# VH-VL binders against q9vpl3, part 458

Target 1, 224 residues: q9vpl3
Amino acid sequence: RGKINIQRPKAPHYERARVVAVTQPKYPELPKAKSCFKTRAERTQQQQENPYNEIIAREVRNWLDHSRLVAFFHLSSITADDIFRVRVQLHKQNLHLKSYGSKIIEQAVKNTRYEAIVPLFHSNHCIVFSPDPEKTAALLRIVRRVPQMVLLGGIVEETMLSRNQLVAYAQMPGLHAVQAQLVQTLSQAPGHLIQQLQAHQNSFVQVLDVHAKNQMNEETPKST
Below, E stands for the ipSAE of ESMFold2; O stands for the ipSAE of OpenDDE; V2 stands for 0.75 times the mean of E and O plus 0.25 times the DockQ between their complexes.

## First folded at step 17 (VH-VL)

Design B106 (framework fv_cemiplimab; at its last look DockQ between E and O 0.59; V2 from the best seeds 0.74)
Fold by ESMFold2, look of step 17:
Structure B106 (fold): chain C 224 residues (1-224), chain A 122 residues (1-122), chain B 107 residues (1-107)
Amino acid sequence: as target 1 above (224 residues)
Amino acid sequence: EVQLLESGGVLVQPGGSLRLSCAASGFTFSNYAMTWVRQAPGKGLEWVSGISWSGSSTYFADSVKGRFTISRDNSKNTLYLQMNSLKGEDTAVYYCARDRFDSDYGLYMDVWGQGTLVTVSS
Amino acid sequence: DIQMTQSPSSLSASVGDSITITCRASQSISSYLNWYQQKPGKAPNLLIYGAKSLQSGVPSRFSGSGSGTDFTLTIRTLQPEDFATYYCQQGYEYPRTFGPGTVVDFR
């Protein structure tokens, strides 16, 4: 019976209620369960997503099988009309603007050296694919007018390139620039060109002479 | 002019080996994935094998998997098909084809060679 | 593997006729269906890719339609050079597969 029981429960309850109201963190955080087992809902969702993910990953692998140029961009907020306009401009240059989730990219590049690119796709992004790496300069020229697209880097000829490396690649002389440079060189004084050719010829003859001397030295010891 | 030209098709005995070549000209060969397709005499077309632009990815029909190898040399603009452990059912005209992909259209073969005949008979 | 069928197996037609050829996939292939033409003794050539897109240089009398599992090639105003065998082919997944072909003969 307790009359003391009634007094104790009332007083401690009131005192504890005041403390609880004042301090927000009253419970220790429960330890997060470390388990390899998933809930039924998580297993079901993952199973339903697997066929969809593989279909899209196949698309990415097909793009990679057919693209010598892949460029990665961070994509800031942009209107649907503006991104469509950019997509059309790029398409005219055989440049294909796409976007894929990070889970898709991870599955697509599994067992390849490109696994390092997966973190690039955790935020807003877009990718440009093209079979023709000579279109890199056109890509950068078009995107220069689109501040919402920030170049992160790319893949050219299966080589991962940083932003600066890709920009440098785009600035390398093209066939037209090389041809123009040759014409400019030939229009210089003929004597200058002849001197350069004679120097290269002498260097080449020297290499051949060293090679022949090495072969004769090998045979000379046998002749004694 | 875009052109693909196969060569190397001859008469071989069962169990033998043969390498086919496909010479490409008139386009930048290294920009494109490539495919081999065969056609048995009087029969339809059968896809045999495919290879990515770099050669890093290869694909094969079940009927040739483990016996055929596909490769390319982009410096020579040449596609190859190495055929081992040949069987009578491998008798066919073999075509090489230039492959294309776009996510709007899928995979398709837009340029074909003339074909080279492989006969497997003892 | 995705199995492809074609109908009819053969048909006879006259110059000026309009004909249709159907192709069916054993599962959905989206619009990833291609059509090729092959004349006797010659290599195939691409007519239609992506179900309905005409390859460069193909006359407008050729048209394609369909999606999913059912596809159609139509040739209007048949010309003498159109008597050939026509193959559909799925470009959706590996292994890539062809239909058995449809022979279009002169009536």
Scores: ipSAE 0.739, ipTM 0.900, lowest interface PAE 1.2, mean pLDDT 80
Fold by OpenDDE, look of step 17:
Structure B106 (fold): chain C 224 residues (1-224), chain A 122 residues (1-122), chain B 107 residues (1-107)
Amino acid sequence: as target 1 above (224 residues)
Amino acid sequence: EVQLLESGGVLVQPGGSLRLSCAASGFTFSNYAMTWVRQAPGKGLEWVSGISWSGSSTYFADSVKGRFTISRDNSKNTLYLQMNSLKGEDTAVYYCARDRFDSDYGLYMDVWGQGTLVTVSS
Amino acid sequence: DIQMTQSPSSLSASVGDSITITCRASQSISSYLNWYQQKPGKAPNLLIYGAKSLQSGVPSRFSGSGSGTDFTLTIRTLQPEDFATYYCQQGYEYPRTFGPGTVVDFR
């Protein structure tokens, strides 16, 4: 009984071969799975101006028109729940956490002074908007507790600030506090000046008095 | 108390120019976008112009585009509307209002002034 | 431009009545609709923003509903001080546009 070579089965009888040939399902060649990796180029070409992008771009413009503080963050492996928690905390401080696609941002800031922010949006990013620049310190305090949110920079009063500059800004006393300090310093200045002027006068008078006393002592003849 | 006070409304001839002012008090003026709305006698409300907090962005109704200019001085807490080439149709009470924005609610005006009357008549 | 319409243009009601005013936009404005009240010789006051959010200080008898193109303002248990003109306004895009207004008078 010849060992059935499972690797090279004997060709079936001609009749069976015909039946098998006719009954073999011609599976349409699965279109070579266009690798799900649409090349960056193909993703960029299908940018049909989605009417939806215009709507969202308008929203971004409105935020910019109403925000004196804008902060940009990179998001690293943050959960939806964590984002929600942060959003709630920020909202309590009138800080608005939003996320937009890079294309939307590009469209929104096109031909504006904010075009320089476009390179910041190459990965998962979020933006925080606030009408109040004084909330910068509060923003940074909240975000410090969220390691998944990395500060990239921001815009304060239409000025683009680096991460370090934004941190420095947050540490500065408010304008009113600075003014108050200035007024206090200025109010103390005359007192110091007067003291210094008086100190010199007093020292001069003391020197004169000593001189006068010495002269009087020299004129007192030792009555032997 | 949050307050807006319009001024500058007077009688002017057609083709004339007028500048309206709106003085803000009781809030940080520079934190808010502002808008002008007008109302002709016995008519409804018409949006005229809007300006961003910094003044970098301005918006106009088609009816006033090219004739009106909106500006602001944040150091003086004052909003302005420069009106040129005035027409009879521009006769109205002009209101200044504080703008608010939220992506959940859109744009709305939460504080209004009492208005100033501009009359354009020969 | 987005066109706004209101219905009715005027209505007469009595104190204690419940009234409804409708506003329609020419295109979808999501929930970005505001309601204002104006009394004769006075500036408008914001009542409702974002279609349903009640402005601080406004009585709870005022309520707003709707989304897309159709919106409604309801005043429950009408009070004497509620006799005024009501305007809807879209907050979706520039230019901002108002409805023509609805006058609420004493019956």
Scores: ipSAE 0.829, ipTM 0.930, lowest interface PAE 0.6, mean pLDDT 87
ESMFold2 (binder alone), look of step 17: mean pLDDT 94; pTM 0.957

Design B107 (framework fv_cemiplimab; at its last look DockQ between E and O 0.46; V2 from the best seeds 0.73)
Fold by ESMFold2, look of step 17:
Structure B107 (fold): chain C 224 residues (1-224), chain A 122 residues (1-122), chain B 107 residues (1-107)
Amino acid sequence: as target 1 above (224 residues)
Amino acid sequence: EVQLLESGGVLVQPGGSLRLSCAASGFTFNNYAMTWVRQAPGKGLEWVSSISWSGSNTYFADSVKGRFTISRDNSKNTLYLQMNSLKGEDTAVYYCARDRFDSTSGLYMDVWGQGTLVTVSS
Amino acid sequence: DIQMTQSPSSLSASVGDSITITCRASQGISSYLNWYQQKPGKAPNLLIYGASSLQSGVPSRFSGSGSGTDFTLTIRTLQPEDFATYYCQQGYEYPRTFGPGTVVDFR
């Protein structure tokens, strides 16, 4: 029977997965719970079903069940004090900064529409989860002051968005405002306004089509 | 004020069907996963079903799998529980609850409704 | 499935007493344990989540501790409104399971 050591996260390598231990409940710090590190001959041992991997994958699935916003970042070298400060700033906005190994992400999103995100986690990275997509602007504002965190893209409302799409999303007026503008247009019915509705529909469809094509065309893993 | 209000609990014959509703107010319903918990008269609490914020993922107790369906309408701030093939052991007060998760605390239910009584009796 | 047990099943206490209720999980659940209070004829209320975090609006006389498989709820300086049933519940995995409850009665 092997004993599992508590260790701080390491940079991802081709032959090793980065592992995050589960936290103590009293304050935000490096997790104290059991962590699983693949030891000698990790390639051979990767074939085994590991109950620790499923525990961490379950945590990722719980985040996804509770998060309308998920953002992915490349993470450059950063001090523990600096990342802690960022984590605290994000936490105040209900934004939760996490890291998980690529094998864990792969296990968590298997048989979902998100399988395409796995290559993003082969390099040094971090993820931000939030239940509130209106916090996207706050996220980008905070991270703008942190050059070590480079936005790669995200998931909003179960839709994958590229970096540029996520930035554009953060700058849009709220969906309720867009819906109100549409309702307001439809509620004005003097004379013959049918052509105005058709023009609005075509413009709206074109914006959605551009966003869909951008998602289809913008799919690159980063490595640093 | 954050509130959850269940409705739809009535007397139903064994084998019958019933749909419960839970109306949410005072918070952004779309941001939260939701859960149904039941309590048979004079008994303890039993988790029944949970649903993700979008409705894409659902979870059920073994005692209700295949008979119950959970759903939500985020545009109406409403959670539903469709109960089919009802049995006497389904007699209980049914509570809806707002779910929370974080990696420090795990899953927990921070807001509860007042419950609606379902009676399955011939 | 993770089985939850509670001890004692019931207890009698006087106003002003300090009491402790224990909860045990059949396997390790980290600190993912919650405590709920239920008064007769009422819905449950969350008291403590994540083993030791006090829910907003809950009096500070309530506290929780524990990790792994063994957890405790402590009520210091018991008040008349604290006579109720207390349930522990694991938030570690599905199916989410409750303990059988502990009834706290007046002496």
Scores: ipSAE 0.786, ipTM 0.915, lowest interface PAE 0.8, mean pLDDT 80
Fold by OpenDDE, look of step 17:
Order: sequence, then C-alpha cells, then structure tokens
Structure B107 (fold): chain C 224 residues (1-224), chain A 122 residues (1-122), chain B 107 residues (1-107)
Amino acid sequence: as target 1 above (224 residues)
Amino acid sequence: EVQLLESGGVLVQPGGSLRLSCAASGFTFNNYAMTWVRQAPGKGLEWVSSISWSGSNTYFADSVKGRFTISRDNSKNTLYLQMNSLKGEDTAVYYCARDRFDSTSGLYMDVWGQGTLVTVSS
Amino acid sequence: DIQMTQSPSSLSASVGDSITITCRASQGISSYLNWYQQKPGKAPNLLIYGASSLQSGVPSRFSGSGSGTDFTLTIRTLQPEDFATYYCQQGYEYPRTFGPGTVVDFR
C-alpha cells in the first residue's frame, strides 16, 4: 500500500475533483491589505476637523493664558513609568507636564504670537507649563536627571528662548537678588568716590607739604 | 494676605462711560489670569470678561462685547474694566476674581474681591 | 453657550440636616464644575473646584460629585453659617456660565 504522500496528494478522480472544485468556497479575494502605512497624504487628508482636536486645542490655549513659563522637550525612548515619575516630581513644584499632538498644537497657536513653536513638535515631545517663571531652575534640575527628556527651548514671559538662553535664564539671580546686588553696588560707589576724592586731596596736600618744606629749606641761610 | 479690592463704582447716566479698577495684593499678580463677574441686584452671577496673565488674550460675554474693554497693569498689580455705552442692564455689583486653571479641574476662580457697585440710571 | 441649571431653586433645612443641591449642564463638561457660596451682602467664595476638589479652608462637611452633565453638592450636618446662596459654574469653555443659584434657608 503506497505511502500516502500527504504533501502531494494524488489528484482525486475526475468526478471528485469536479465536486471539490464546485464546493470550494470562493473566498472573496481579501482586498490587498492596504499597507497599514497610510501614506503621508492619506494621513494629512483625513485630518477632518476632529471636534476632539478643538477641545484639546482649547486646553492648550488655557495653559498658555495661565503660564508664564513654557518649556519644550523632545522625548527619546522614555517609558511610561519614567514619564509618570517625572510628572509627579514636576507636579510637586507646580510644573505641569503635558503631551499634545502636533496638529493640536498647530490649531491652538494658529494666528498667535506662538506660531513659531509648531516646528518643534514634529517628533515625540512634551510640554511643561508653569505660572511661575522662577520655577525654571527647579524644572531644569528635575529634568537633568532624566536623560530621555531633551530640552529644545521655551517661552518665558512671552519671549521665546533657545535651550541655551533658557539655561542662562535659570542661572540668573531672581529679580530681588539682582536688585539687592544693585543696591549694594550703588551703596559702595559713594565710598569709592570719597576714597578717590580723598586720595586726590591727600596727594595734593602731600605735594604742598613737600613744596613748603622745600621753600623753608631754601630760606634757611647756610650760616657758614 | 491675598486680597483683591475693586473701586470706581458710581452712578452714571445711560450712554456714559466708567472705568473700574481692581488692586491686587498678597500674591504675584502677573502669574494669574483675571476675571470680572457681575451681579445685578437680586439676581445671580454673570461672567463679564477674562484676561490672560500677560493681557495678550481677552474674552468677553456677548452682552458686553464691543462696549467693554479689559486690561491690566502688572507693574501696578491692577486690573481694569473700561465700560462704554452703559445701559440700565449693566447696573450691578462688579467683582474681580483671580483665575486658576489645570487640566483636571478646568477654569475656576479662587479669590474674589468685595465688589464695587455700578448704577446706570437716568 | 453652555446652559447651567440648578435644583432646587430654594430649600429650607434645620441645623444638623444633610442637604443636596444638583447642577446640570446642557452639554458634557467633564469634571470642570465649580461650586461657590455667597452670603447676603458678601462676595462669592469658592467651595469646590473640578467637581470634587475641596478648596483650602472649606469645611469637610462640604462635598462635590459628578461628571459629564450632572453634578451634586452635598452639605452634611448643616451649620448656622451655611445659610447662603450656592452657585455652580462651568469651567469648560468661554463664555463661562453660572447656574441660577440655590438659596438655603433655615427653618
């Protein structure tokens, strides 16, 4: 009894073949799976004004209306757990970590002074909002421990700052500290002026004394 | 102590103009958006206008749009409401309030002034 | 515009009672609802923000609940100082809108 080749079954008898051919379910050819990769064009066209985007855009606008400090970060291979940890740390400092889609940001800042930030949101990104610009130093301290968060720049008091400028801003002494330093410097100025004025007077007096002594020595007749 | 103090409420004729002021103390004024809310005698609360921390964005109720202007001077810790073309229906106590916002709670007003009375009457 | 309604418009209760005030929004506002208390001749005070968060300094007998369109303010063990008008306010969008208010009187 010949080994039934299960890999190449003998063609059935003609009659059976006909029955099998007629009874074979014609499965509609599954439309060639449109490659899961919607072309960039298809992704852009389907951007129907999603009512949801408007709602979220409103939220972004509200944050901007209430935030004197806005910082932008690129996220590089960060885990959800790491983000959560950072969020908690930031929240303790009244810093609010948010993530929005590029389209939402674009909609939110359209026709505003902040339109220039749109190019920053082409990749995985997050935003930190704060009503207090004095928290910039705290923000940078926290994110320094998170290498996956890369500072791109920010907005401080409606001024857009580069990464380097934001770092420099954070290093500046507070307004009160600067004022105190100014007052101290100004208070020292009169002392220096007085010293300089006195130095000139003292030098003048010394020159006069030398002249007087020289005159007295000339008037002493050498009693030979 | 955190405090808001409204001033400028007086009797004015219909069609007249009035400027209200709100002086803030006890907190960093420029860290907060601000709002005006009014209350007609014996009536409920009505939102009038809001302004962002910088003053760049302003919002108005339809009832006052085109007639009222909201502004602020952060150097003086003062909020203003310029009211033009006043009507009898504008008669109310006007309150200034400090705005707060977060994604969980939305927009709310956590500090209120004592209010100033504006009366519009011929 | 989002319309806000309150129920009841007025209620009478005794000291020690528990009372409930309801607020309804004409559309979904998530948890963005605030409650204010106003005493006669005084400015409003924030009681609850974000539907359920108690403002600092407000007694724990005040509580808020709800999401979407229906919200509730509960005052447990009513005190004499709780005689006031209570307003709900949506913080979802501009224009900001208030409920008509609920007057709480003592019997």
Scores: ipSAE 0.848, ipTM 0.939, lowest interface PAE 0.6, mean pLDDT 87
ESMFold2 (binder alone), look of step 17: mean pLDDT 95; pTM 0.962

Design B108 (framework fv_cemiplimab; at its last look DockQ between E and O 0.49; V2 from the best seeds 0.72)
Fold by OpenDDE, look of step 17:
Structure B108 (fold): chain C 224 residues (1-224), chain A 122 residues (1-122), chain B 107 residues (1-107)
Amino acid sequence: as target 1 above (224 residues)
Amino acid sequence: EVQLLESGGVLVQPGGSLRLSCAASGFTFNNYAMTWVRQAPGKGLEWVSSISWSGSNTYFADSVKGRFTISRDNSKNTLYLQMNSLKGEDTAVYYCARDRWDSTYGLYMDVWGQGTLVTVSS
Amino acid sequence: DIQMTQSPSSLSASVGDSITITCRASQGISSYLNWYQQKPGKAPNLLIYGASSLQSGVPSRFSGSGSGTDFTLTIRTLQPEDFATYYCQQGWEYPRTFGPGTVVDFR
């Protein structure tokens, strides 16, 4: 009984071959699985033509028009629940946590002074907006407890600040506090100056008095 | 108390110029965008212009574009509207208003001044 | 530009009545609609923002509803001080546009 060559099966009888040929389900060529990976180009092109992007870009512009404080964060493996919790905490301080796509940000800031922020949005990111720059300290306090939120930098009073600069800004006393300190310092300065001026005068007078006394003592004849 | 006070409304001839002022008090002026709205006698409200908190961005109605300019001095807590090439149709009470923005609520004006009357007549 | 319409243009009511004013936008504006009250010779006052949020200090008898293109302002148990002109305004995009107004007067 000849070893059935499984690698080269004998051609079936012509009748069977015909039946098999006709009954072979022509499986539609699986549509070349459009690689679920829309090329970066395809993703970018589809995003450019979406009227929705303009709507969202408008939103970003409105935030910028109303925010004296803007902070940028990288998000590292943060859960939706954690984001929600942080959002609530920030909201209580009139800080608004938002997330936008890089293309939306690019569209929103195109031909504006904020165009330089676009490179910050290449990864998972979020933005915090506030009308009040004095809330910077509160912002940093809140996000310090969230290790998944990494501060990248920000914009304060239309000035772009690095991470370190933003931290330094948050540590500075408010303008009013600084003014108060200045006023206090200035109010104390005249007193010190007067004291110093008077001290020199008094010292001089004392020296003169001593000199005068010494002269008087020299002129007093020792009445033998 | 939060307050806005408009001034500068007077009678002016067609083609003339006028500058309106709005003095803000009772709040941090530079934290807010600001808006001008006008109302012709016996008519409805018409948006005129808006300005961002810093003054970097300005918006105008088509009816006033190229003729009006909006500006602000945050050190003086004052909003301005420079009106050039005035027309009879510009006759109105001009209100300044404080803008609020939120992605949930949109843009709204929560504080209004009492308005100042601008009359353009020959 | 987004066109805003209101209905009715005017209505007469009595103290204690419940009234409804409608505002329509020419396109979808989500919930970005505001209601203002203006009394004769006075500046407008914000009543409702974001379609349904009551401004601080405004009585609870005022309520707003709606989304998209159709919005309503309802005043329950109308008070003497509520006789005024009411304006809707879209906060969706520039230019900002107002409705023509609805006059609420005494019957």
Scores: ipSAE 0.836, ipTM 0.933, lowest interface PAE 0.6, mean pLDDT 88
Fold by ESMFold2, look of step 17:
Structure B108 (fold): chain C 224 residues (1-224), chain A 122 residues (1-122), chain B 107 residues (1-107)
Amino acid sequence: as target 1 above (224 residues)
Amino acid sequence: EVQLLESGGVLVQPGGSLRLSCAASGFTFNNYAMTWVRQAPGKGLEWVSSISWSGSNTYFADSVKGRFTISRDNSKNTLYLQMNSLKGEDTAVYYCARDRWDSTYGLYMDVWGQGTLVTVSS
Amino acid sequence: DIQMTQSPSSLSASVGDSITITCRASQGISSYLNWYQQKPGKAPNLLIYGASSLQSGVPSRFSGSGSGTDFTLTIRTLQPEDFATYYCQQGWEYPRTFGPGTVVDFR
């Protein structure tokens, strides 16, 4: 009996390739040498063979439809164990760490107010999404122990905020936070109440002025 | 307790208009996208429309495009469905639902209202 | 659009039985499949999301499995309150589509 003649391929190669594509949806990459020197036919074939671009772009649009907080980070070299640990810590706070290629982001935000974010994705990066902007303080506390993640800025309530604006937002996340600071100030010794109220009011006016300027900056015409 | 309560369902004539409301309580309404689903008497569930957390993105079933509009007022914790040019096939119980999204689980509706009946009959 | 089918369309069962309902999508939807229960005259409620994740407050006798195009809902040790209609629904894309439903009746 011995050795049985085995036909190759007995299993359809198409079925194995299909299963791998479904279970491991990776973006196709071209060799660096060939990427610099592509023919017209290769560009057309690449576009037709990469249906996953729209699937992943749809994922980004779903994140945007469900996230009041989006934070952008530059990502330096980091071990797989460290980034996994950070992802788990963030997930406990309903903060979702993701990374997407710039072509995918461009496709996802085309004809939206967010087209200006695309250049942030040309270098190594990550994004954090959350439905709850009150989690901004928790986000910053977690990532301060992760020097490989450098905050670039974010989007809160559809308003783009710089790094410093997002940090300021986290310290005063809303009207309740401002009200709590006022109550603390009024409970202090009477001799310093006026000075503290003036400093507190000036700080609050500065935060509101930054938010107002950000909202005015969003009045640029939408590219469609 | 998380609750959604629809209102506004009545008997209307074909060609008429009606606005449904969905009042949300017990959760931060602004954090969530929202969806309308309908069910004709004795039939299955049909997705009607969805709206992003901010209201800036909306989605519609082909059967209602151009006739229905979805909106929300985040200051009032209320979702709306404006239904114009009503037809007999729009007769259904209309449910509002709270949407969820996660790249692990996809889109799903984790909280539903009790529904409001819209009847379109001559 | 993604067409969703369910089988069986209806079934009769007794308290204590174990039942299985299947759902098939017309194309791959990863694990983005949800199950809803609806009792007569009541709103649907979520049982299972993401194919296999049990919604909070849903009894552990409910379970879901599957990926790609084929999915199952299993109810072990059927209880009187489980006699209802069950819908699957894909969370992969818009338009969001439901299966036609499976009616589970008391035998």
Scores: ipSAE 0.747, ipTM 0.902, lowest interface PAE 1.2, mean pLDDT 80
ESMFold2 (binder alone), look of step 17: mean pLDDT 94; pTM 0.962

